VH-VL binders against Protein DJ-1 homolog C (DJ1C). Designs and how they scored, part 23

Target 1, 167 residues: Protein DJ-1 homolog C (DJ1C), of Arabidopsis thaliana (Mouse-ear cress) (q8vy09r84to250)
Amino acid sequence: KKVLVPIGYGTEEIEAVVLVDVLRRAGADVTVASVEQKLEVEGSSGTRLLADVLISKCADQVYDLVALPGGMPGAVRLRDCEILEKIMKRQAEDKRLYGAISMAPAITLLPWGLLTRKRTTGHPAFFGKLPTFWAVKTNIQISGELTTSRGPGTSFQFALSLAEQLF
Below, E stands for the ipSAE of ESMFold2; O stands for the ipSAE of ESMFold2 at other seeds; V2 stands for 0.75 times the mean of E and O plus 0.25 times the DockQ between their complexes.

## First folded at step 13 (VH-VL; framework fv_inotuzumab)

Design p1 (from n1 with heavy chain S54Y; at its last look DockQ between E and O 0.90; V2 from the best seeds 0.00; counts 0 for: pae E 2.02 > 2)
Fold by ESMFold2 at other seeds, look of step 13:
Structure p1 (fold): chain C 167 residues (1-167), chain A 119 residues (1-119), chain B 112 residues (1-112)
Amino acid sequence: as target 1 above (167 residues)
Amino acid sequence: EVQLVQSGAEVKKPGASVKVSCKASGYTFTSYYIHWVRQAPGQGLEWIGGINPYSGYTFYRRKFQGRVTMTADTSTSTVYMELSSLRSEDTAVYYCAREPYYDSGWDYWGQGTLVTVSS
Amino acid sequence: DVQVTQSPSSLSASVGDRVTITCRSSQSLLYSSGKTYLSWYLHKPGKAPQLLIYEVSNRFSGVPDRFSGSGSGTDFTLTISSLQPEDFATYYCQQYYETPYTFGQGTKVEIK
């Protein structure tokens, strides 16, 4: 099973590292891809993260899961990555699994139009940006192929839910 | 200076495998991707795939997935490309080339390795 | 997949001529950052390909100033201002915006 976890400057380290570690321990082939023009990026709390490749190298791959960490400005860096947007829209169109935690649902997925008619949760500070009818205050929300979660404190639940769905 | 030196020409029968080496010198081996490109007789350049020698991460063009394997040996600063289930259309000159870990032009290339597949 | 197409496929020219080769991409190679991911290579039989131009117009180190690149978005041009004997070769454009990386079919520049 192939998994993509994109990262950028200001990515939330707990959310990214927990995703990668849990999914790799579950047996997934996890690719950490930088949306920046270098492999080493500084997370939101100053931790230096080293990606496997740049996102440009991932453009033609098919992933069983694409999972987005949050963080500021991390979620904005992901939102502004044209290649990642293309990958994610293809993931949704093909009904393959994707997920977003913390700020990523509101900051990253919403502008891409990927929350339409999806029950969604997210970071408390950005919850009001989510579509009112579809926004749910749960630790984990599964809506078809989309899984969302709230923040660093729910990172393990989020990753374990994705692992269960993947396997 | 920067050099990429490839292994010598090979002649193979259909169905066999070939493993081409690309030895790097004059730079930090683990700071650059290595790509592989081939040129069949009378044809243009075709990208096959590449590898991040630091992490071992590989990325292959879809048509070669399942037939190509790339590996890196950091102790010898050498990348290998193995192509299996060879066919006559795999006859080509195979090149390695480096790219920095930011999207850029591929500045240094190996001298090429002719692989001939015939029966 | 991003396709790049060159024109012409071949041309004949004399030493001293101005030569222009075009490359068209099936989609924009301009990223929102302002960078455009197109390069040009020179290739002679029996030799390694040589990088000439990257990022549309940036001449690689050691490349003579008679080589220049221009263009934007989907349409690009390589110009050789005064063709020299060592410039008779095949020229390739390449997009490096995203995988799979693709080359144009090549433009062979031959002596008249």
Scores: ipSAE 0.727, ipTM 0.898, lowest interface PAE 1.3, mean pLDDT 93
Fold by ESMFold2, look of step 13:
Structure p1 (fold): chain C 167 residues (1-167), chain A 119 residues (1-119), chain B 112 residues (1-112)
Amino acid sequence: as target 1 above (167 residues)
Amino acid sequence: EVQLVQSGAEVKKPGASVKVSCKASGYTFTSYYIHWVRQAPGQGLEWIGGINPYSGYTFYRRKFQGRVTMTADTSTSTVYMELSSLRSEDTAVYYCAREPYYDSGWDYWGQGTLVTVSS
Amino acid sequence: DVQVTQSPSSLSASVGDRVTITCRSSQSLLYSSGKTYLSWYLHKPGKAPQLLIYEVSNRFSGVPDRFSGSGSGTDFTLTISSLQPEDFATYYCQQYYETPYTFGQGTKVEIK
């Protein structure tokens, strides 16, 4: 099972590392891809993360799951990556699993139009930006192929839910 | 002095496999991607795929997915490209080339390896 | 997939001539960083391809000043201001914006 976890400047380290670690322990082939022009990126709390590859190398790959960590400006860096947007739109169009935690639902997925008619949760500070009819206050929300979660405190639950869906 | 030195020419029958090597020297092997590109007789350049020798991450053009395997041996600074289920259309000169980890031009290329797949 | 197309496919020229080759991409090669991912290569029979220009207009180390690149977004040119005997070769543009990486069909520059 192939998984993509993109990271960028200001990615939330807890959300990214827990996601990668849990999925790798579950047996997934997890690729950590940088949306920046270097493999080493600084997370939102100053931790230096080293990606496996730049996102440009991932553009034509097929993933069983693409999971987005949050963080500021991490979620913005992901949002502004045209290659990642293309990957995610193809993921959703092909009905393959994708997920977003914390700030990523509102900041990253919403502008891409990937929350349409999907029950969605997210970071409390950004909850009001989610579509009112579809926004829910759960720690984990599964809506078809989309799984969302709230923040660093729900990172393990998020990762375990994705692992269960993947295997 | 940066060098990429490839293995010698190969002649194969349809259905066989070929493994081409690309030995790097004169630079830090694990700081650059290695790409593979081929040129069939009378044709242009066609990208096959590449590898990050540090992480082992591979990325293949879809038409080769399932037929190509790339590996890196850091102890010998060598990348290998294996192409299986060979067809006559796979007759080409195969090149390796390096790229920095910041999306740049592919500055140094190997001398090329002719692979001939007989009728 | 991102496609790049070159024109012309071949041309004949004399030493000293000014040569212009064009390359068009099916989508913008401009990244959010402000960089544009288009390179030019020179290829002679029996030799490895040689990088000439990267990032549209940056000459690779040791490439003579007579080679220049220009363009934006989707439209690019390679110019050889005064053709020399060693410049008779096939030239390729290449996008490295995203995989699958693609080359133009090539432009063969031949002696008249």
Scores: ipSAE 0.610, ipTM 0.867, lowest interface PAE 2.0, mean pLDDT 93
ESMFold2 (binder alone), look of step 13: mean pLDDT 92; pTM 0.944

Design p2 (from n1 with heavy chain Y101W; at its last look DockQ between E and O 0.92; V2 from the best seeds 0.00; counts 0 for: pae O 2.6 > 2)
Fold by ESMFold2 at other seeds, look of step 13:
Structure p2 (fold): chain C 167 residues (1-167), chain A 119 residues (1-119), chain B 112 residues (1-112)
Amino acid sequence: as target 1 above (167 residues)
Amino acid sequence: EVQLVQSGAEVKKPGASVKVSCKASGYTFTSYYIHWVRQAPGQGLEWIGGINPSSGYTFYRRKFQGRVTMTADTSTSTVYMELSSLRSEDTAVYYCAREPWYDSGWDYWGQGTLVTVSS
Amino acid sequence: DVQVTQSPSSLSASVGDRVTITCRSSQSLLYSSGKTYLSWYLHKPGKAPQLLIYEVSNRFSGVPDRFSGSGSGTDFTLTISSLQPEDFATYYCQQYYETPYTFGQGTKVEIK
């Protein structure tokens, strides 16, 4: 099973590292891709992370799961990456799994139009930006191919839910 | 002095496999991608795929998926490209090329390896 | 997939001539950072390809000033201001914005 976890400047380290580590321990082939112009990026709390490749190398690949960590400005960096947007839209169009935690549902997925008619949760501070009828305050929310979660404190639950869906 | 030195010419029959090596020197091997590009007689350049030698991550052009395997040996600073189920249209000069870990021009290339596929 | 198309496919020129080669991409190669991922290579038979220009207009180390690149978005140009005997070769543009990476068809520059 192939998984993409994109990261950028200001990515939330707990959300990213827990996601990658849990999915790799579950047996997934996880690619960490930087949306920046270099492989080393500084997370929201100052941790330096080294990606496997730049996102440009992932454009033509097919993933069983694409999972987005949150963080500020991490979620914005992901939102503004045109290549990642294309990958995610293709993921959703092909009804393959995608996920977003914390700020990523509201900041990253919503502008891409990938929350349409999907029940979603997200970071409490950004919950009000989600579509009112579809917004839910669960720790984990699965809506078809989309899985969302709330923040660093739910990162393990988020990753385990995705692992279960993959396997 | 940066140098990429490839293995010698190969003659193969249809259906066989070929493994071409690219030995790097003069730089930090695990800090650059290695790409493979081929040129068939009278044709232009065609990208095959690449590898990050540090992580072993590979990315292949779709038409080669299932026939190409790239590996890296950090102890010898060597990348290998293996192409299987050879056909006559695979006859080409195969090049390795180095790319910095940031998206940039491919600054140093190997000398090329002629692979000929014939009965 | 991103295609890049060169024109002309070949040209004949004399030493001292100004030579212009164009490359058109099927999509913008401009990233949100402001960088544009288009490069130019020179290739002579029996030799390794040589990087001339990266990021549209940046000359690679040791490349003579007579080589210049320009363009934006989808339309790019390589210019050789005064052709020298060693410049007779085939030239390729390449997009490295995203995989699959693609080269133009090549432009062979021959002596008239």
Scores: ipSAE 0.514, ipTM 0.846, lowest interface PAE 2.6, mean pLDDT 92
Fold by ESMFold2, look of step 13:
Formats: sequence, structure tokens, C-alpha cells
Structure p2 (fold): chain C 167 residues (1-167), chain A 119 residues (1-119), chain B 112 residues (1-112)
Amino acid sequence: as target 1 above (167 residues)
Amino acid sequence: EVQLVQSGAEVKKPGASVKVSCKASGYTFTSYYIHWVRQAPGQGLEWIGGINPSSGYTFYRRKFQGRVTMTADTSTSTVYMELSSLRSEDTAVYYCAREPWYDSGWDYWGQGTLVTVSS
Amino acid sequence: DVQVTQSPSSLSASVGDRVTITCRSSQSLLYSSGKTYLSWYLHKPGKAPQLLIYEVSNRFSGVPDRFSGSGSGTDFTLTISSLQPEDFATYYCQQYYETPYTFGQGTKVEIK
């Protein structure tokens, strides 16, 4: 089982590290990829994170799951990564699992058109940007191949839900 | 002085495997990717894949997925590429090359290792 | 997959000639950051490839200034302003925008 967790400047550290740790402990082959032009990036709270590779090295790979941490400006950095957008659109087109927590549903997935007719939750501060009919206030929301969650406080639930779906 | 020194030429039968080494010196081994590229007789350059020696993370060209394994030994600053189920089409000179952890040109290359696959 | 195609596939030239080699990519190699991921290599028989130019126009350390690169997006050019005896070789462009990384088919520069 191959998993991609992209990170960038301002990625929320709790959301990213919990995702990676839980999925690796569940037995997944997790790739941490930087969307920046270097492997070391600073998260939203000042923690330096070291990725395995740059996102350019991931373009030809097929993932069983792609999971997006939030954070500001982390979610914007992910949104603006052309290679990641291509990977995620291919993930959705092929009906393979993808997920987003916190700010990533509204900031990253929505502009990519990946929330269409999907029940979605997200960070309370950005909840109003989600499509009104489809937005829900649950800690975890699964809608087909998409899983979304609220923020750092739901990171373990998010990661465990993805692990259950993956295995 | 940056150097990548590869192991010597190999002659193999179809169906066998080959393991080529690339020993790095003169720089911080764990701060650069190592790529492998081959050139068959009369052909151009073909990228095979690469490895981040710091984490051991590998990324292979899809046509080689399942036949190639790359590993790194940080204690000897050496990367290995093993290619299995050899065919005559795998006859080539195999090169290692380094790339900084930021996407850039591949500045230093090994001398090449000729692998010949023949009956 | 991103393909890069060189032209010509070979050429004959004399010492002192100006030589140009073109490389065309099947998609833009310009990233939204403003960087363009195209490099040029020189390859002589029996030797390792040598980096000449990276990021379209940046000459690698120790590369003579008779070598220059230019271009944008999908169209790129390597120019050798005054060909020297050591420049008879095969030249490759390479995209490193995304995997799989790909090289052009090569341009062999031969002496007349």
C-alpha cells in the first residue's frame, strides 16, 4: 500500500506527523514529499520537517492514498503545486482514496474541483467556504473515496479512518 | 574533489541478476540523490531511477519497477543498483549520477559500468 | 510522460563554426515558480556524460563560455559559438520537470 503525504511551508505539523506515523505503523509505505524546492520545510508552528523527496519525483507513481495536511500557508502551498494537482486529479478520476484535513478541503481541494457532490467537513474557520448543501460538521466525513476532517484535534481519528479504509 | 567510482564490468546470462556499485567521495553523501542512467549500444541515455541515500527512499521508472532495486550504505557512502531477470536488451553501460536535493542538473557522474548479457 | 526531441540528429562542422542544437518538449517545462527544468549534457565515447547547462541557461562550473543555452517553455537551444576540437561529441537535452526523467535522442556533432 503506497501513500503520499505532501508537505510545504506552513504545513500543520500535528496533522502531517500523525498521518505519517499512524499510516506507517499500520504497515503503509508512506512517502513524505515536499512541494517546495527543498526537502526541509518549516511548518506552521516553526517545526522543521524533512521530506523524503521533492514532489517532482512522485509524478509517475500510483498511490493507494493521497492525504493532505492543512495549515496556513501550507494548504495554499499545496494548492499552488501543479504536480500535486495533477496527482490528485488522477487519484480522484481513478477512484482511489484521497483525504484532506483542516484547511485543505476548502483551500486546496475546492479550487481543484474535487469536492463536487461530496459531503465534506473542514476547519471551523474555513467551513463557510465549503459548498453549503454538502458541508457537514462531523469530526470525520467519508464520501466515497474522499475522507475529510476538522483539524489538529481530530488528526488521530482522520489517520485511523484512512488506515481502516486502506487495509 | 567530488568523485563517483563504479564497480567493474559484468558479463551475465539471460535470467540472471547484476549488482553495480557506486562509491561516492568528496561531498556529503546524504545530501544528494543518486540516479542511475544506462546507454545501450547505439542508443541514447535512459533514466532508470534514483534513491535518496539519507532515507533509503527509491523512485523507479515504471518499466523497471519490479526488476530494479536500489540501496544505499551510508557507512561506506555507496549506492547499489541491482537489475534482475536480465535480457539481452539490458546490455548497456550503466552510470550513476548525483543531484542536489533541489531539482537541478546532475553535475557529477560515475565512469560507467558495462553490463553484457549474452548466451 | 514528458518527451524531449532534438534536432538535428547529427551534423558535420569544422573547428571555429557556430553550432546550434534545438530541443523541443512535449509540454512546458516552466513551473509556476518561474523556474524551467531543462539541462544539456555532453557525451564522448568511453566517457561519462558531462553537465554543460542547467535551468536552460546556467553554465555549469568549468564549462567554457562558448557554450550557451536559451529558450523558454517548450523550445530550447544550445549554442557553441566557436567549435573546438574537444567539442566533437554527442549532445543531449534532458527535462527534469517530473519523473520519468527523459533525455533527447542526442545530436552527434562530427568533424567534416
Scores: ipSAE 0.549, ipTM 0.855, lowest interface PAE 2.3, mean pLDDT 92
ESMFold2 (binder alone), look of step 13: mean pLDDT 92; pTM 0.944

Design p3 (from n1 with light chain K35R; at its last look DockQ between E and O 0.93; V2 from the best seeds 0.76)
Fold by ESMFold2 at other seeds, look of step 13:
Structure p3 (fold): chain C 167 residues (1-167), chain A 119 residues (1-119), chain B 112 residues (1-112)
Amino acid sequence: as target 1 above (167 residues)
Amino acid sequence: EVQLVQSGAEVKKPGASVKVSCKASGYTFTSYYIHWVRQAPGQGLEWIGGINPSSGYTFYRRKFQGRVTMTADTSTSTVYMELSSLRSEDTAVYYCAREPYYDSGWDYWGQGTLVTVSS
Amino acid sequence: DVQVTQSPSSLSASVGDRVTITCRSSQSLLYSSGRTYLSWYLHKPGKAPQLLIYEVSNRFSGVPDRFSGSGSGTDFTLTISSLQPEDFATYYCQQYYETPYTFGQGTKVEIK
């Protein structure tokens, strides 16, 4: 099973690292891709993360799961990556799994139109930006192929839910 | 001086495999992607795929997935490209080329390796 | 997939001539970062391809001043201001915006 975890400047380290570690322990082939112009990126709390490749090298690959960490400005960096947007829209259209935690549902997925008619949760500070009738306050929310979660404190639950859905 | 030196010409039968080497020197091997490109007789250049030697991550053009394998040996600064289930259409000169880890032009290329597939 | 198409497919020219070769991309190669991912290569039979120009207009180290590149997000030009004997070759444009990476079909510049 192939998984993409994109990262950028200001990615939330707990959310990214827990995703990668849990999914790799579950047996997934996880690719860490930088949306920046270099492999090394600094997370929101100053941790330096090293990606496997730049996102440009991932453009024609098919993933069983694409999972987005949050973080500020990390979620914005992901939102503004044209190649990642294309990958995620293809993921959703082909009804393959995708997920977003913390700030990524509201900041990254919402502008891409990927929350339409899907029950969604997210970071408490950004919850009000989600569509009122579709927003829920659960730790984990599965809505079809989309899984969302709230923040660093729910990162393990989020990753474990995705692992279970993959296998 | 940056140099990419490839293994010698090969003649193969259809259905066989070929493994071409590309030995790098004069630079930090684990700071650049290595790409493979081929040119069939009378045709243009065709990208096959590439590898990040630092992580071992590979990325292949879809038409070659399942038939191509790229590996890197950091102790010898060498990348290998193996193409299996050879067909006459695979007759080509195969080149390796390097790219910096920031999406740039491919500045140095190997001398090329002629692979001939004859029935 | 991003396609790049060159024009002309071939041309005949004399030493000293000014030559222009065009490359058109099926999609913009201008990324949100402001960078444009187009390069030009020179290729002679029996030799390795040689990088001439990257990012539309940046001449690679050691490439003579007579080579220049220009263009917009979809339309690009390689110009050789005064052909020299060593310039008779096939020229390729290449997009490196995203995989799969693709080359133009080539433009063969022949001696008249």
Scores: ipSAE 0.703, ipTM 0.890, lowest interface PAE 1.5, mean pLDDT 93
Fold by ESMFold2, look of step 13:
Structure p3 (fold): chain C 167 residues (1-167), chain A 119 residues (1-119), chain B 112 residues (1-112)
Amino acid sequence: as target 1 above (167 residues)
Amino acid sequence: EVQLVQSGAEVKKPGASVKVSCKASGYTFTSYYIHWVRQAPGQGLEWIGGINPSSGYTFYRRKFQGRVTMTADTSTSTVYMELSSLRSEDTAVYYCAREPYYDSGWDYWGQGTLVTVSS
Amino acid sequence: DVQVTQSPSSLSASVGDRVTITCRSSQSLLYSSGRTYLSWYLHKPGKAPQLLIYEVSNRFSGVPDRFSGSGSGTDFTLTISSLQPEDFATYYCQQYYETPYTFGQGTKVEIK
């Protein structure tokens, strides 16, 4: 099972690292890709993360899951990555799993149009930005191929839910 | 002096496998991707895939997925490319090339390895 | 997939001629960072490809001044201002915006 976890400047370290570690321990082939022009990325709290590749190397691959960590400005860096947007839209069109935690649902997925008719949750501070009819306040929300979660405190639940769906 | 030195020419029969080596020297091996490119007779250059030697992460062109395996040995600063289920159209000169970890031109290339697949 | 197409496929020229080779990409190679991911390589039979130009217009170290690159977005050119005997080779453009990385079909520059 192939998984993509993109990271960028200001990615939330807890969300990213827990996601990667849990999925790798579950047996997934996890790619950590930087959306920046270097493999080493400083997270939102100053932790340096080292990606496996730049996102350019991932453009033609097919992933069983693409999972987005949050963080500020991390979620914005992901939103602004043209290659990642293409990957995610292809993921959704092919009805393959994708997920987003914390700020990523509202900041990253919403502008891409990937929350349409999907029940979603997200970071409390950005919950009001989600479409009101579809927004829910659960720790984990699964809506078809989309899984969303709230923040660093739900990172393990988020990752475990995704692992269960993969396997 | 940056160098990429490849293993010697190979002659193989259809259905066999070939493993080509690319030994790096003169730079920090784990700071650059290694790509593989081939050129069949009378054809242009074709990218096969690459590897990040620091993590062992590989990324293959889709048409070669399932037939190609790339590995890195950091103790010898060597990358290997293995291509299986060979067919006559795999006859080509195979090159390794390095790329910095910030998306740039591929500045140094190996001398090439001729792989001939014949009945 | 991003495709790059060169023109012409071949040309004949004399020493001293100005040679221009064009490369067209199926999509823009300009990234949000402002960088444009196109390179040019020279390839002689029996030798490794040699990087000439990266990022559209940046001459690689040791490449003679007669080689220059230009272009934007989807349309790019390699210019050899005064062709020398050692310049008879096949030239390739390459996009490295995203995988799969692709080369143009090549432009063979021959002596008249």
Scores: ipSAE 0.713, ipTM 0.894, lowest interface PAE 1.4, mean pLDDT 93
ESMFold2 (binder alone), look of step 13: mean pLDDT 92; pTM 0.944

Design p4 (from n1 with light chain S32N; at its last look DockQ between E and O 0.91; V2 from the best seeds 0.74)
Fold by ESMFold2, fold request of step 14:
Structure p4 (fold): chain C 167 residues (1-167), chain A 119 residues (1-119), chain B 112 residues (1-112)
Amino acid sequence: as target 1 above (167 residues)
Amino acid sequence: EVQLVQSGAEVKKPGASVKVSCKASGYTFTSYYIHWVRQAPGQGLEWIGGINPSSGYTFYRRKFQGRVTMTADTSTSTVYMELSSLRSEDTAVYYCAREPYYDSGWDYWGQGTLVTVSS
Amino acid sequence: DVQVTQSPSSLSASVGDRVTITCRSSQSLLYNSGKTYLSWYLHKPGKAPQLLIYEVSNRFSGVPDRFSGSGSGTDFTLTISSLQPEDFATYYCQQYYETPYTFGQGTKVEIK
């Protein structure tokens, strides 16, 4: 099973690292891809993360799961990556799994139109940006192929839910 | 002085495998991707895939997925490309080229390795 | 996939001529870095390809001033202002915006 976890400057380290670690322990082939023009990325709390590859090298691959960590400005860096947007839209169109935690649902997925008619949750500070009727306050929300979660404190639950759906 | 030196020409039969080496010198091996590109007779350049020697991460063009394997040996600063289940259409000159860990033009190339597949 | 198409496939020219080769991509090659990921290579028989131009218009180190690149978005040109004997070769444009990386089909510049 192939998984993509993109990162950028200001990515939330707990959310990213827990995703990667849990999914690799479950047996997934996880690619950490930088949306920046360097492999070393500083997270929102100053931790330096080393990606496997730049996002440009991921454009033609098919992933069983694409999972977005949050963080600020991390979620914005992901939002502004056209290559990642294309990957995610293709993921959703092909009904393959995708997920977003914390700020990523509101900041990254919403502008891409990937929350349409899907029950979603997200970081409390950005909850008001989610579509009013579809926003929920659960720790984990599965809506079809989309899984969302709230923040660093729900990262393990989020990653385990995705692992269960993959396997 | 940056150099990429490739292994010598090979003649193979259909169904066999070939392993081409690309030895790097004059720069920090683990700071650059290595790409592989081929040119069949009378045709243009075709990208095959690449490798991050620092992590061992590989990324292959879809048509070669399952037939190509790239590896890196940091102790010898050498990348290998192995192509299996060879066909006549795989006859080509194979090149390695480097790219920094930011999207850029590929500034140094190996001299090329002719692989001929004939029955 | 990003398609890259060159024109012409071949041309004949004399030493001293101005030569223009065009390259068109199927999508914009401008990344959110503000940079456009299009390069040009020169390829002579029996030799490795050589980088001429990167990021549309930047000459690689040691490339003569007679080579220039221009363009934006999806349309690009390579210009050789005064063709020299060593410039008879095949020229390729290449997008390095995203995989699969693709080259134009090549433009062979021959002696008239």
Scores: ipSAE 0.824, ipTM 0.921, lowest interface PAE 0.8, mean pLDDT 94
Fold by ESMFold2 at other seeds, fold request of step 14:
Structure p4 (fold): chain C 167 residues (1-167), chain A 119 residues (1-119), chain B 112 residues (1-112)
Amino acid sequence: as target 1 above (167 residues)
Amino acid sequence: EVQLVQSGAEVKKPGASVKVSCKASGYTFTSYYIHWVRQAPGQGLEWIGGINPSSGYTFYRRKFQGRVTMTADTSTSTVYMELSSLRSEDTAVYYCAREPYYDSGWDYWGQGTLVTVSS
Amino acid sequence: DVQVTQSPSSLSASVGDRVTITCRSSQSLLYNSGKTYLSWYLHKPGKAPQLLIYEVSNRFSGVPDRFSGSGSGTDFTLTISSLQPEDFATYYCQQYYETPYTFGQGTKVEIK
């Protein structure tokens, strides 16, 4: 099973590292891809994260799961990556799994149009940006192929839910 | 000085595999991707895939997925590309080339390795 | 997949001529870094390809200034201002915006 976890400047370290570590321990082939023009990126709290590859090298691959960490400005950096947007739209169109935690649902997925008629949760500070009727306050929310979660404190639950769905 | 030195020419039968080496010198091996590109007779350049020697991460063009394997040996600063289930259309000159860990032009290339597949 | 298409496929020219080769991509090669990811290579039979131009217009170290690149978005040009005998080669454009990385079909430049 192939998994893509993109990261960028200001990615939330807990969300990214827990996601990667849990999925790798579950047996997934996890690619950490930088959306920046360097493999080493600084997370939102100053931790240096090292990606496996730049996102450009991931453009034509098929992933069983694409999972987005949050963080500011991390979620914005992911939103502004056209290559990642194309990957994620293909993921959704092909009915393959995708996920977003914390700020990524509202900041990254919403502008891409990927929350249409999907029950979603997200970071409490950005909850009001989610579509009113579809926004829910669960730690984990699964809506079709999309799984969303709230933040660093739910990172393990998020990753374990994705692992269960993947295997 | 930067050099990429490839292994010598090979003649193979259909169905066999070939393993081409690319030995790097004159730079920090684990700071650059290595790409593989081939040119069949009378054809243009075709990208096959690449590897991050620092992590061992590989990324292959989809048409080669399943029959190409790239590996890196950091102790010898060498990348290997193995292509299996060879067909006559795999006859080509195979090149390695390096790219920094930011999207850039590929500044140094190996001398090329001719692989001929014939019965 | 991002395709790049060159024109012409071949040409013959005399020493001293100005030569222009064009390359068109199927999508914009401008990344959110503000940079445009197109390069040009020179390839002579029996030798490795040689990087000439990267990022549309940046000459690689040691490349003579008679080689220049220009363009934006999807349309790019390599110009050789005064063709020299050693410039007999096939020229390729390449996009490095995203995988699969693709080269133009090549432009063979022959010296009359």
Scores: ipSAE 0.837, ipTM 0.924, lowest interface PAE 0.7, mean pLDDT 94
ESMFold2, look of step 13: ipSAE 0.726; ipTM 0.902
ESMFold2 (binder alone), look of step 13: mean pLDDT 92; pTM 0.944
ESMFold2 at other seeds, look of step 13: ipSAE 0.753; ipTM 0.909
ESMFold2, fold request of step 14: ipSAE 0.820, 0.798; ipTM 0.920, 0.912
ESMFold2 (binder alone), fold request of step 14: mean pLDDT 92, 92, 92; pTM 0.939, 0.934, 0.936
ESMFold2 at other seeds, fold request of step 14: ipSAE 0.804, 0.826; ipTM 0.915, 0.920
ESMFold2, look of step 15: ipSAE 0.708; ipTM 0.900
ESMFold2 (binder alone), look of step 15: mean pLDDT 92; pTM 0.942
ESMFold2 at other seeds, look of step 15: ipSAE 0.670; ipTM 0.885

